# VH-VL binders against Uncharacterized protein B0228.1, part 6

Target 1, 207 residues: Uncharacterized protein B0228.1, of Caenorhabditis elegans (q09220)
Amino acid sequence: AVVTPSIENHKMENASVTISKVPISHRPRGFTAGSDSKKLAVQRFKLLISDFLSDAQLSKSIDVAAVGMHKGKSMDDILDDVYTRLRRTLSTKQISELAKAQKGLVEDLDEKSAKLVKARVKRMIVYSFDPAAEQIHKYATRPSMAFALIAETINERFVGSVKDLIRDVLTPKEYDIFRKHYHPHIFKLDNIGNNTEAVRTTTHETF

## First folded at step 4 (VH-VL; framework fv_utomilumab)

Design a55 (from u10a with heavy chain S54D)
Fold by ESMFold2-Fast, scan of step 4:
Structure a55 (fold): chain C 207 residues (1-207), chain A 120 residues (1-120), chain B 108 residues (1-108)
Amino acid sequence: as target 1 above (207 residues)
Amino acid sequence: EVQLVQSGAEVKKPGESLRISCKGSGYSFTEYWISWVRQMPGKGLEWMGKIYPDDSYTNYSPSFQGQVTISADKSISTAYLQWSSLKASDTAMYYCAHTEYDFLTGYDYWGQGTLVTVSS
Amino acid sequence: SYELTQPPSVSVSPGQTASITCSGDKLGDEYAHWYQQKPGQSPVLVIYQDSKRPSGIPERFSGSNSGNTATLTISGTQAMDEADYYCQAWDSSLEYVVFGGGTKLTVL
């Protein structure tokens, strides 16, 4: 297996005002099985998870970000806050060590890594009355979703915005959940394609 | 305390099958990787492959793919290395080794080794 | 295939500093780990993540890794340090573990 040199594919979604005109089935797809860019993202994510679980100060920073998400704070704002706090906590050597270890990882997340990710990301997402927060909580158990939530927090070598990273990492369905969380009004009328099947009316039998 | 206990020495003839074992104790067996490492007499260490016992996911070195089978039985905390048909060139010491992440943490605990001698 | 190159032998007198090198293409971009193996014994991890010591390993063991070369340094070398030393890294292209050929450290 080959590891891609860059995780940024530079594929862009249309501006938010324009995005509502594009059916879900025609929107950029995230990671697919066997993608080299997915392999590199998985490698980077394994590294980040290992470090976060061992550091109590990092855990506190992540928990603060989860409160922000509960209050409807944007993903960019949450990750900027966590990144700023972690940068004050981590030494230059620790940041450098984390960047080095992103190379040479196994192509897919092992079961152990998945369990650690699920436990950690659950603490970042506070259960609330917000239906979007509840939906994201369900999908926070997916490694690609969890990776998107923490990837920028300690790594300056990511280029581009956190939105681009999230779009590059997530599957179309996971991306749809993220979009609905941040911009629910934008996506209500353009939920077309494979994601519309869930809204079909079941057969009504009265007698 | 983490311990890896390997099966005893084996003397075999070419063409015979063999399975050797590595039993883990003192830790959660399903949550750590086990690798197999070969050391031919008077030579260095060669990584053969690894297994994650919880789901039996395996990864092999290209030079050992198809030559050996790595498996695990998590109900008895034991990993296995198996040959269907031994060759004289398989004569070596075989180690199992414990790691959280081989790229990041290295191999912190090793079994005592199993000497396999293949001769006519 | 990706290879890690070590000198086959290094000799020092007791109390001197021993330096054992491990060279590989862009090795400084990977983590290097170091193992000590005495005759008839299993390998023992002495340095992980380029420069960190496991519990129980004396402070005279240190490591570095930059460019193409990782170095294991043993200060104030003692007779008990006589052993074979192996470096280990991850092959990012083939996604598997690679060991160096080993270095025999002689203390006399």
Scores: ipSAE 0.000, ipTM 0.438, lowest interface PAE 17.7, mean pLDDT 65

Design a56 (from u10a with heavy chain S54G)
Fold by ESMFold2-Fast, scan of step 4:
Structure a56 (fold): chain C 207 residues (1-207), chain A 120 residues (1-120), chain B 108 residues (1-108)
Amino acid sequence: as target 1 above (207 residues)
Amino acid sequence: EVQLVQSGAEVKKPGESLRISCKGSGYSFTEYWISWVRQMPGKGLEWMGKIYPGDSYTNYSPSFQGQVTISADKSISTAYLQWSSLKASDTAMYYCAHTEYDFLTGYDYWGQGTLVTVSS
Amino acid sequence: SYELTQPPSVSVSPGQTASITCSGDKLGDEYAHWYQQKPGQSPVLVIYQDSKRPSGIPERFSGSNSGNTATLTISGTQAMDEADYYCQAWDSSLEYVVFGGGTKLTVL
């Protein structure tokens, strides 16, 4: 069985932001130093990826991230540590499932399954540490790289680390192919919104 | 293109220390895993452990945890397998093997092997 | 914490089909990879991800993985295929690699 994420599943308690004791290179937007920062990161990580990863995989990944943050590692170093740990805890069938999903979205992408898993894991971590990207998880918490890629594309107005992460994994040509094929998914979301808007604003009279 | 070149054969006595090497070329050394695999005379393949040179992360088989040390030197694209005190039971052929992900891609390139003989 | 079990030997006549099995508790969730090793040589990857052939490997090599048993199939077996064959999989819970005990293929 799968749990459909709700807005409550994507909400979390926010601690007061105190960033003065954390080097700028280690300051994810909206985090506090020390234990408060760790608690916030743990809750965000769990909410964003719990549907995909087991509790054991989540616990171990969170511990790695928390240790890195406590030691004052750069965000890139922390992401690499967590990526390495998560990569090793995924079953090969889960990796294959994620690769199949992305291949179904972007038939023209000629890339290895491992590269797709790398992008998926790095994006999940970025969502956990960047509150500005947090709304993308509304679509991206499913156990499918394809769904995560669609969610990123739909929220094109969110600029920064999430898009840069995709660019780091995909070549410019591959990214162009991705955009050309899956930009139309924005239309589907907009069309649903327009239908909702139309229903809300119209009144019907029957006789 | 990808090539793994291992150090030459070694003849040692029990209790001696040893370090053997595996030099990678033709690829980005820091972005791929290097595994060490033991093959005792007339026996099968045994996975010992692996290293990701980019962050020096190591992972060992339970059978080899604490018995050997795996390390890497990024500046010369070389991985190492080391014993602090050799035993006669360490006599074997040792291979290094290259992979992007051992669980997904398998070991696509192998070193030529280093024969280690430990006898009194 | 599981092992991969292979038959110690398989014999086949030239031109016949050889089948080598590999059984393990996690093969339903993990890919099997297969290696060929000839005397005095390093192993060579012949099948990866259950059924895919690396470039340069003849089409007569194929693989499958169903339930907890992976199978390497060599059709039209030739004398040059005589070798030891090893299966390999991964233990995702313990983050380590497992090799099967190996199968000696004899072409009579």
Scores: ipSAE 0.000, ipTM 0.450, lowest interface PAE 16.0, mean pLDDT 66

Design a57 (from u10a with heavy chain S54Y)
Fold by ESMFold2-Fast, scan of step 4:
Structure a57 (fold): chain C 207 residues (1-207), chain A 120 residues (1-120), chain B 108 residues (1-108)
Amino acid sequence: as target 1 above (207 residues)
Amino acid sequence: EVQLVQSGAEVKKPGESLRISCKGSGYSFTEYWISWVRQMPGKGLEWMGKIYPYDSYTNYSPSFQGQVTISADKSISTAYLQWSSLKASDTAMYYCAHTEYDFLTGYDYWGQGTLVTVSS
Amino acid sequence: SYELTQPPSVSVSPGQTASITCSGDKLGDEYAHWYQQKPGQSPVLVIYQDSKRPSGIPERFSGSNSGNTATLTISGTQAMDEADYYCQAWDSSLEYVVFGGGTKLTVL
């Protein structure tokens, strides 16, 4: 059984309102090298989940982060810890809102904003074929377990949304090439351990 | 419709710095890649590197990494190619070229070229 | 190091078919694009994605790409087709853009 989203994503409550409230110039621009990529990932995580968390979930997130800081964990590890604990407390409604918000990021944008999002998705696909860009993309994609859960939820609840995006931005032959040279970290995280090893080869920010 | 207009010819001495430009018009500047291509006198085309102007991400050919800097200014729809210290071997025609995906769609529009002559 | 190899020169009589080849390891697994460059002018895209023509390019131009070799074919070659022709592809090993060395087409 797949949960069917509303046909108008702009009618979503907390998650959609949070995304639509953020000016386009301050929305995630896609992925960039180093600290910029991590900042965008953190901003995206907050935009998608913070607004509809309960007070208890928010308090628990703060507690988990504090423990990680005392243990000297990296920002990436702290975010992973936070989201791992949040996942166990997320309701089906909250998961559904996350999936709708992610879908709405593309579908509910005005024409100019939709072009910018499609351009960013195309650039991310290009990165998968470039060794330097691939390393940067792996770094950007690994920052948080939240990305893995959101991608999994979108894929299982809204499988067509990811496929529609790929069809919309790629020609049939480009899609065929993409399938042969697919990188799971673009659309879903198949194995976080493998991505973590790639990230550990780079210099990253500490908490 | 889509146009890339490059800066004029340059005559420089070895050791001098130089920046040449490529101004895009007739399309959304930030949504397409701009590549720089060198052509030495009487020789073929050499890909130097590219920039995605939306976030200024750059990728360089190994042969040109550290030898040139590619940048862009979104506010005036202009991409740049820059040398900190020119060599006589930098004498060439330099083209900028427009593409959605260079590895998939090729370069559909080209600038008119900027001739750079480096001599003492 | 990945290279695209083209013959340096090809000669045809007017009205004959010109064939320009571009060879690279597993080139057929990548898209080949072809450019025409006349003296003193910028390159012009004449074929993209192996076999597609941009708007304004005559039907005389066609392309193919399989195995290790991409081919640009110009049927009914005219004097105006005299130019240098360059192939371009993606180096799947280094994942960078590569141009062939170029072929001078002479129509005499």
Scores: ipSAE 0.000, ipTM 0.437, lowest interface PAE 17.3, mean pLDDT 66

Design a58 (from u10a with heavy chain E31D)
Fold by ESMFold2-Fast, scan of step 4:
Structure a58 (fold): chain C 207 residues (1-207), chain A 120 residues (1-120), chain B 108 residues (1-108)
Amino acid sequence: as target 1 above (207 residues)
Amino acid sequence: EVQLVQSGAEVKKPGESLRISCKGSGYSFTDYWISWVRQMPGKGLEWMGKIYPSDSYTNYSPSFQGQVTISADKSISTAYLQWSSLKASDTAMYYCAHTEYDFLTGYDYWGQGTLVTVSS
Amino acid sequence: SYELTQPPSVSVSPGQTASITCSGDKLGDEYAHWYQQKPGQSPVLVIYQDSKRPSGIPERFSGSNSGNTATLTISGTQAMDEADYYCQAWDSSLEYVVFGGGTKLTVL
């Protein structure tokens, strides 16, 4: 069973979210700023990591990521900056759960499933910071997907509170694949034969 | 309109193999999940598993993992439920059901059911 | 494994309000869906996402879900509502669909 980190009066209403600037030449035409759908993208990201991180940690993480994107850093560098800052404030319990989630992601995300999840999760993360950032999706990498999945897998309440919002980003199949990684090591490979791994989340059946 | 049409009733002996079908129409077959649900005589509903026909991705209930195989042929918009070796305890009504997200939207359309009787 | 508990039976007189409960640990953190099944027929979705009605379902059907208990409420119950009712939710830990054991509603 995955232990969910404690939530401490998670308000978030006064947290500032700085959205990275995207050059006009890179923006899609007909794209409107400040709409309700764009606000939902920001709230979607906040819900994705809310139970994992305190309000202060969330605010700092969002700001660090946004600044890094604005400066044109790679997503690997941005995530390193975010994790370096968080490691100084994470409890031993949070670190332990994060490590368990990382192991599950590495072991159970086959190449085909990884490509599907990567494409949509990259879009989800990038859109949360800047709705116009479809043009900068190339900055999102496997570490961005790993960060989102880790936050999701240790937050047992997130699925109930935000599943409607994820529907906008992922297809039904992609979301089910994504959810299979919420609790790495729950399912064993039972009915198709060989599993030399000590733990598996589930087996993806290919056509 | 969305419609799921299942194959006819089956009478089998223990140890025999069986495959029953569920044909979808009136919607994009590859864009929605199909689940299989068992109902033993006089008992409640039991979820067995589901398939996403676009790439045949499957998910099974722990109780049915290794007991049945779920598959689909998107060229004819048909999902299948298969047993390699039937047991008397497999006697039940089997339903297929349509959903976009089972946790979110529930099962909005159901097949008429296939009665499977397994006896000596 | 995660279980949803329903009373086996509920009886009401015509015109009365029927309440059918579905209990599970932290059920309020998941969406509950409700199905009606009449003898010899397939289940019919009557409530989805805790409280929403599909098109064609009368307004006298309503639902709620909080804490550990989801409730299906049928106001002004009619003879035609006599059926078995099943709740459904998602087991987020084991990642599969779970149905309640069912409740037989009798309208006498």
Scores: ipSAE 0.000, ipTM 0.445, lowest interface PAE 16.8, mean pLDDT 66

Design a59 (from u10a with light chain E30D)
Fold by ESMFold2-Fast, scan of step 4:
Structure a59 (fold): chain C 207 residues (1-207), chain A 120 residues (1-120), chain B 108 residues (1-108)
Amino acid sequence: as target 1 above (207 residues)
Amino acid sequence: EVQLVQSGAEVKKPGESLRISCKGSGYSFTEYWISWVRQMPGKGLEWMGKIYPSDSYTNYSPSFQGQVTISADKSISTAYLQWSSLKASDTAMYYCAHTEYDFLTGYDYWGQGTLVTVSS
Amino acid sequence: SYELTQPPSVSVSPGQTASITCSGDKLGDDYAHWYQQKPGQSPVLVIYQDSKRPSGIPERFSGSNSGNTATLTISGTQAMDEADYYCQAWDSSLEYVVFGGGTKLTVL
């Protein structure tokens, strides 16, 4: 099932999430295309993670990530750069809300907060800059679908990433159909009694 | 082949601490979830929680949140279930179970179980 | 709270078909998995994703899941199939795993 995507309020009670197909000239790619590309990247990040960061923090995170990508830095180096800039600007409220994304008590709160911020920033970067994200958006009717597939691409745990980031509810059947449609080569789940054949075939694959 | 080997039976008194283990072999330990499942004597299966060893992300059933701690040591491919203070009501068989995604693949391999008896 | 309901017991004669049901709100929208547990043994996955059999599970085991009810079907039931059977799914929040209460299958 294909739906016409549009950008809407992502709160579960008030709006479904759909994303308009964006022309190539407006897609974030080092921001050489000008302010329109940056505005679209901010809009996409707000759609998926607006409850976590302020507009200023989000804009700065995108700027730092874009510079790192332009310089050919690894994702880990980019995440370290972004986190270094953010750590001094996060409020106590933001840290508390970030911590609520995970279950259980945390003995080392700063370390856990750093881990969660880096994970969310990584998903924002992948979502905004990865060309494969365009195909994900074309068919995803919920932010959880897009994030589940992006989490697979960046080699993260599916359930933790979805719940940690957006708190959107995704049925197992919806996700299984969606992922098999777009990434059938990644997973082989036909013989679960032979774990080798019921194993993800690749990690970190980009199209 | 995937194999999960659990630690041996335990007999404890109320108030004592305990940690039981589940050692995985025959697969990439960090790339699969390990869940803990309780079965009280003569009762059914109860899901307690799970861990993704690569980043130690945990998720607990509301019934077990704050009652137990799940952890993992990647260097020895071992997951743990721990109590700070045991109660008589913790008497049960405890299983660890392997899955790629519990909602998608189910639990394809199980440990042999660890019997925990808590009595005065 | 989300709950999966199974009958506590089902009895069949050898060679007959056993049907074990698992009921939950909108269960057909999610995958059901089934486990067999014999006394003193660990559970064994016998059906996953509603209807698929793991390697080594006999063809007489099959499953379905539609609406609010998942069903495990054992055709030509044998004495060796006598066991407790548990269904498994996700709760309505899709955050927690839930097991049914279990069904004791007796082959008389």
Scores: ipSAE 0.012, ipTM 0.513, lowest interface PAE 8.8, mean pLDDT 70

Design a6 (from u10a with light chain Q49Y)
Fold by ESMFold2-Fast, scan of step 4:
Structure a6 (fold): chain C 207 residues (1-207), chain A 120 residues (1-120), chain B 108 residues (1-108)
Amino acid sequence: as target 1 above (207 residues)
Amino acid sequence: EVQLVQSGAEVKKPGESLRISCKGSGYSFTEYWISWVRQMPGKGLEWMGKIYPSDSYTNYSPSFQGQVTISADKSISTAYLQWSSLKASDTAMYYCAHTEYDFLTGYDYWGQGTLVTVSS
Amino acid sequence: SYELTQPPSVSVSPGQTASITCSGDKLGDEYAHWYQQKPGQSPVLVIYYDSKRPSGIPERFSGSNSGNTATLTISGTQAMDEADYYCQAWDSSLEYVVFGGGTKLTVL
C-alpha cells in the first residue's frame, strides 16, 4: 500500500522550502531528566545525513524524532517515525531528485556496473519512502534500516550490521566508489565533557 | 460533528478564584489540542495556551505563564481555564478552540465564549 | 517576540475586491491562517495553510503568503462579509501562537 500525499505533500510540489514552514514541537510528553544523551544521538543523526537531504527536510524529520525520543522510544522506532514523516512530506519529484543526486557517483563506472549501482541506490531510496516496495525483504526488515543504509553510503558513519547490509547489496567495486565520492560531513561534534552544551550551541547558531 | 460548549458568564470580585470549562464532543477528545484565547473588550485575540488532554501536557504563552492554569478531565471530555486570584484586568471574553496542529490547520472549531467580568 | 501587523481598517464598495495584509518577519517560515469575527460571535476559520479554504467557506475567499506578507483576498465583497479579520501564525522557536491585531472590514 502506498501512502497518499497529504496537504503538506501537495504544498511540497510548489517549493522545496515548504518543509521549513512545518515546525515540530521538541517538547516532550513525559520527558525526564537524563534524556540529554538521547538528544545528542538525534543531533548526531541529523549531522550524519545532512549531505543527503536538504537542511529543511532534515530539520523537519529530526524534530519528529526528538518527540519520539521523549516518549521513551528506541532509536529504531524513532527512525521509523522519521521515515514515515519523510514519506508524507516528500513528493515523487523530490524522491526522483534524490535518486538523480547519486548520478555523479556512477559516471566513472563501465555501463553495466553503472546501471547496477543506479538500480540499487534507487531501490534503497524507494524502499526508504515506501515500505510496501517490492524489495523490502531483501534490503531491510524495517524502514529505519533502509534509511540508515542510505545515510551510510553518504557519510560513512554507521558501523556494524548496517554497513554489512550495504556490502550485501553493493559489490566491492560499487562500495569503494561510494566511499571514494561521498562528501565529508560539514560539522563535527567535539566530544568534550559537556556534550549537551555543545549541541545546544550548534543548533542555536547553525540551525 | 465537532462541538465545543463553554460554561456560562461569570461576575466576580478581585481576589476571587474561578474555573471555566470547555466540553468537547463529536471527536476523540484526547487526540487533539485545545487552546484558550482571550479577547479583552473592544480588542483583538490573544493566545493564552494549550493542552493535549491525553497526557495533560500544557504549553503557555509567556504573557500568561503563572497567571492561569489550564487542565483537562478526560473522563468527561472537558478542558478548564483557572485563576487562583482574579484581577480587574482579567475582564474579557474567553474562547476555547480545537485544532489538530495549530501551525498547519489553524483553529477549525471554537466554543461560544465565556464572558468573565471582574469588578468591585 | 515577533508581531503580526495588519491595517486597522479596510473599506470597499459592494462587489469590489477587498485585500487584507498581514506582515511579520517570520511569515516566510510559518503558515498563515485567517479568521472572520462578526460582532457578538466566535471567530470562524476562513483560510488555513496560507491558501486553503475550509469546507463551507465561500469560494470568493482566498489567501496567499509570499515572503513576510500574507494576504486575505475577498472577491465580490458582500455586506455579510463586514467583520473583523485576524491573521494567525506560529512561532516555531517558542511553540506558541501569534495573532495579528485585526482589521475591520467595512462594506459601504
Scores: ipSAE 0.000, ipTM 0.430, lowest interface PAE 19.3, mean pLDDT 65

Design a60 (from u10a with light chain K26N L27I)
Fold by ESMFold2-Fast, scan of step 4:
Structure a60 (fold): chain C 207 residues (1-207), chain A 120 residues (1-120), chain B 108 residues (1-108)
Amino acid sequence: as target 1 above (207 residues)
Amino acid sequence: EVQLVQSGAEVKKPGESLRISCKGSGYSFTEYWISWVRQMPGKGLEWMGKIYPSDSYTNYSPSFQGQVTISADKSISTAYLQWSSLKASDTAMYYCAHTEYDFLTGYDYWGQGTLVTVSS
Amino acid sequence: SYELTQPPSVSVSPGQTASITCSGDNIGDEYAHWYQQKPGQSPVLVIYQDSKRPSGIPERFSGSNSGNTATLTISGTQAMDEADYYCQAWDSSLEYVVFGGGTKLTVL
């Protein structure tokens, strides 16, 4: 058995997993460690970049992060390790598409909306890790929701709703703005009173 | 039962090309890494590089980058190590080794080795 | 490049404790794995993740890893333990595996 670091009530804690005993092909697609809340985090990561990453690339990147957390590395060093691993597994085309998507999110938002999105990404990162950690504010200079979601995914004992955290990262209005600026995948929100479901769809419109 | 079976010994001349093989069985071939390790006569183990067969992602040791090519054929569960032009200094035993995550689990299964002799 | 240093040889009498070290910059920040290789045979994993034993490896094999040194310890050493031993670690920044130079254990 290998040991995967976890966050419980916003505190980091090491937890054991049976990764070495189960072939990757027999694990849930998108690779989740633990609860249904973790599956939701992975599913949201997939909705943003899944067409550009294989399940193997995602799983290996998450495990690199888990090892770093288990060995007590700083969050900044862990994110650097994950980023380095991810870059080595991405094709030039995949890197280009991700860069285009990230640029659209930041540059096409009005100033007020951009500040609100950044504040929510920062809040998700803060709530994913011990709030006392000095490193938290450094992640706001790397506005990557994908890496925040990877960090969430490695926490086996996270309590609370990943759905609530994802909802808090982007409001329905902000998510609508996000999907307008990212092609070829456009997401629709099904707003039923207080219940909001996000679904992926493609558009036939060109620009 | 995991098993790695390597191709037989090779005797080659400098400048010749060569490809040796490592066939995996008893596990899902595409879901585990295969590494190649060199052991020169009377010397220690040297990690050369690895492949993840599912997407053919490769990573090489700095010492072996550009000297060899690692590849895999998923349809026959076989990994390969290839030289375009052999040198006498390539004379060594070559092992393939199985792992889920080399940084976490180490190499739990090894092939029997392929002896490559390069001489005039 | 990242290098792991092992003593070239260690000699013990039967029943004594053998200690084989593996030195590398901040090796304690990575996992150390250990392999046993007998003449004419493939390496065998004897310790993984610093201190864990694979199924079939005797309890007299143990390991530790902290700071700049990982250690393989064989208590009550037997003649059958005579072999070459290699440590392995992972360079997390460059993502490549490094082996130590190997230690020949002699049991006299």
Scores: ipSAE 0.000, ipTM 0.436, lowest interface PAE 19.2, mean pLDDT 65

Design a61 (from u10a with light chain Y31W)
Fold by ESMFold2-Fast, scan of step 4:
Structure a61 (fold): chain C 207 residues (1-207), chain A 120 residues (1-120), chain B 108 residues (1-108)
Amino acid sequence: as target 1 above (207 residues)
Amino acid sequence: EVQLVQSGAEVKKPGESLRISCKGSGYSFTEYWISWVRQMPGKGLEWMGKIYPSDSYTNYSPSFQGQVTISADKSISTAYLQWSSLKASDTAMYYCAHTEYDFLTGYDYWGQGTLVTVSS
Amino acid sequence: SYELTQPPSVSVSPGQTASITCSGDKLGDEWAHWYQQKPGQSPVLVIYQDSKRPSGIPERFSGSNSGNTATLTISGTQAMDEADYYCQAWDSSLEYVVFGGGTKLTVL
């Protein structure tokens, strides 16, 4: 039986709140589309899921996410595209094994279990974009942390610009200051789920 | 679960000093902002200022800078709003309000209010 | 000084949809939050972060924010929804909170 965790709905809007709570040592470092950081994230994602996904399924998931980012899709749309692709190729057994990898137990899939497995698959894909994925796996019980890391990856120019300026874990007061002075627009998402304007505003600010 | 309990109603004369309080419970008092909001009789909400109790860092609205003092005593999880010399125009309901990030989460919990009446 | 502008009053019949607007120069860059205040009571947060509903707030309440105008929408308006409604945003340039002037919703 799979233990049912208290898992929140994964929304990109959570990224703006939780980024300040990720220790500096666990934040993405120099992550860009073709960098060593991206290769490291892929390697860590593969290690996380072990033999549960084939190399072809892992490669396809990363390709789908990259295409979505290139086309300026919202993070929710990108994750849904990736999950839809995986669900077409994942067997019921593989979905059950992914759930087992997170909680150590296997369960027959019903509607409730399918929702939990969907959330876990989305979370595993999130970690593929973070070079510190192995060290942040323990934050899986705080889904908002995962979305903060995805948002940073999509806004790689912003992340690369500011991470060296962040010197310690931010308090709520320090996060107010960070948001005000460094890139205020990156943390405001369009309320229809469209993050394109936030990204465009951020890139304009970075000159 | 989070609760803000404010001190009772006050009736004062112009020129008197006053300090009202807001006691937080059910959360880590030092890790959240407390704001003070004024509402004059029949009027809207006016943000006065806020305090971060961990280091007593304060921000004031320009309209209230120098008119009031906001402080906190973290040993008893209590925030304060203080006047050195009350005016009749200070007659209002005063609310304290809790937030982690006022720009993002808004004010999720409010005290019951403290009515301050200043008359001769 | 930065200001949030709301209509002073809005009237609807029971069961109709009420829309309350809040306009300000910073709303294109900042989130809007909405509060309901009934006579003699403390304000209650009904919408935060432009469109998010706190636990316990009916689905009839929704919000949006586009092009410096935030909107609170109440569908199927009931007599119990009569209240003053306030929008709130943050002024990032001066680190202070701004409230709108308030809108009195009347259900007749």
Scores: ipSAE 0.000, ipTM 0.438, lowest interface PAE 13.8, mean pLDDT 65

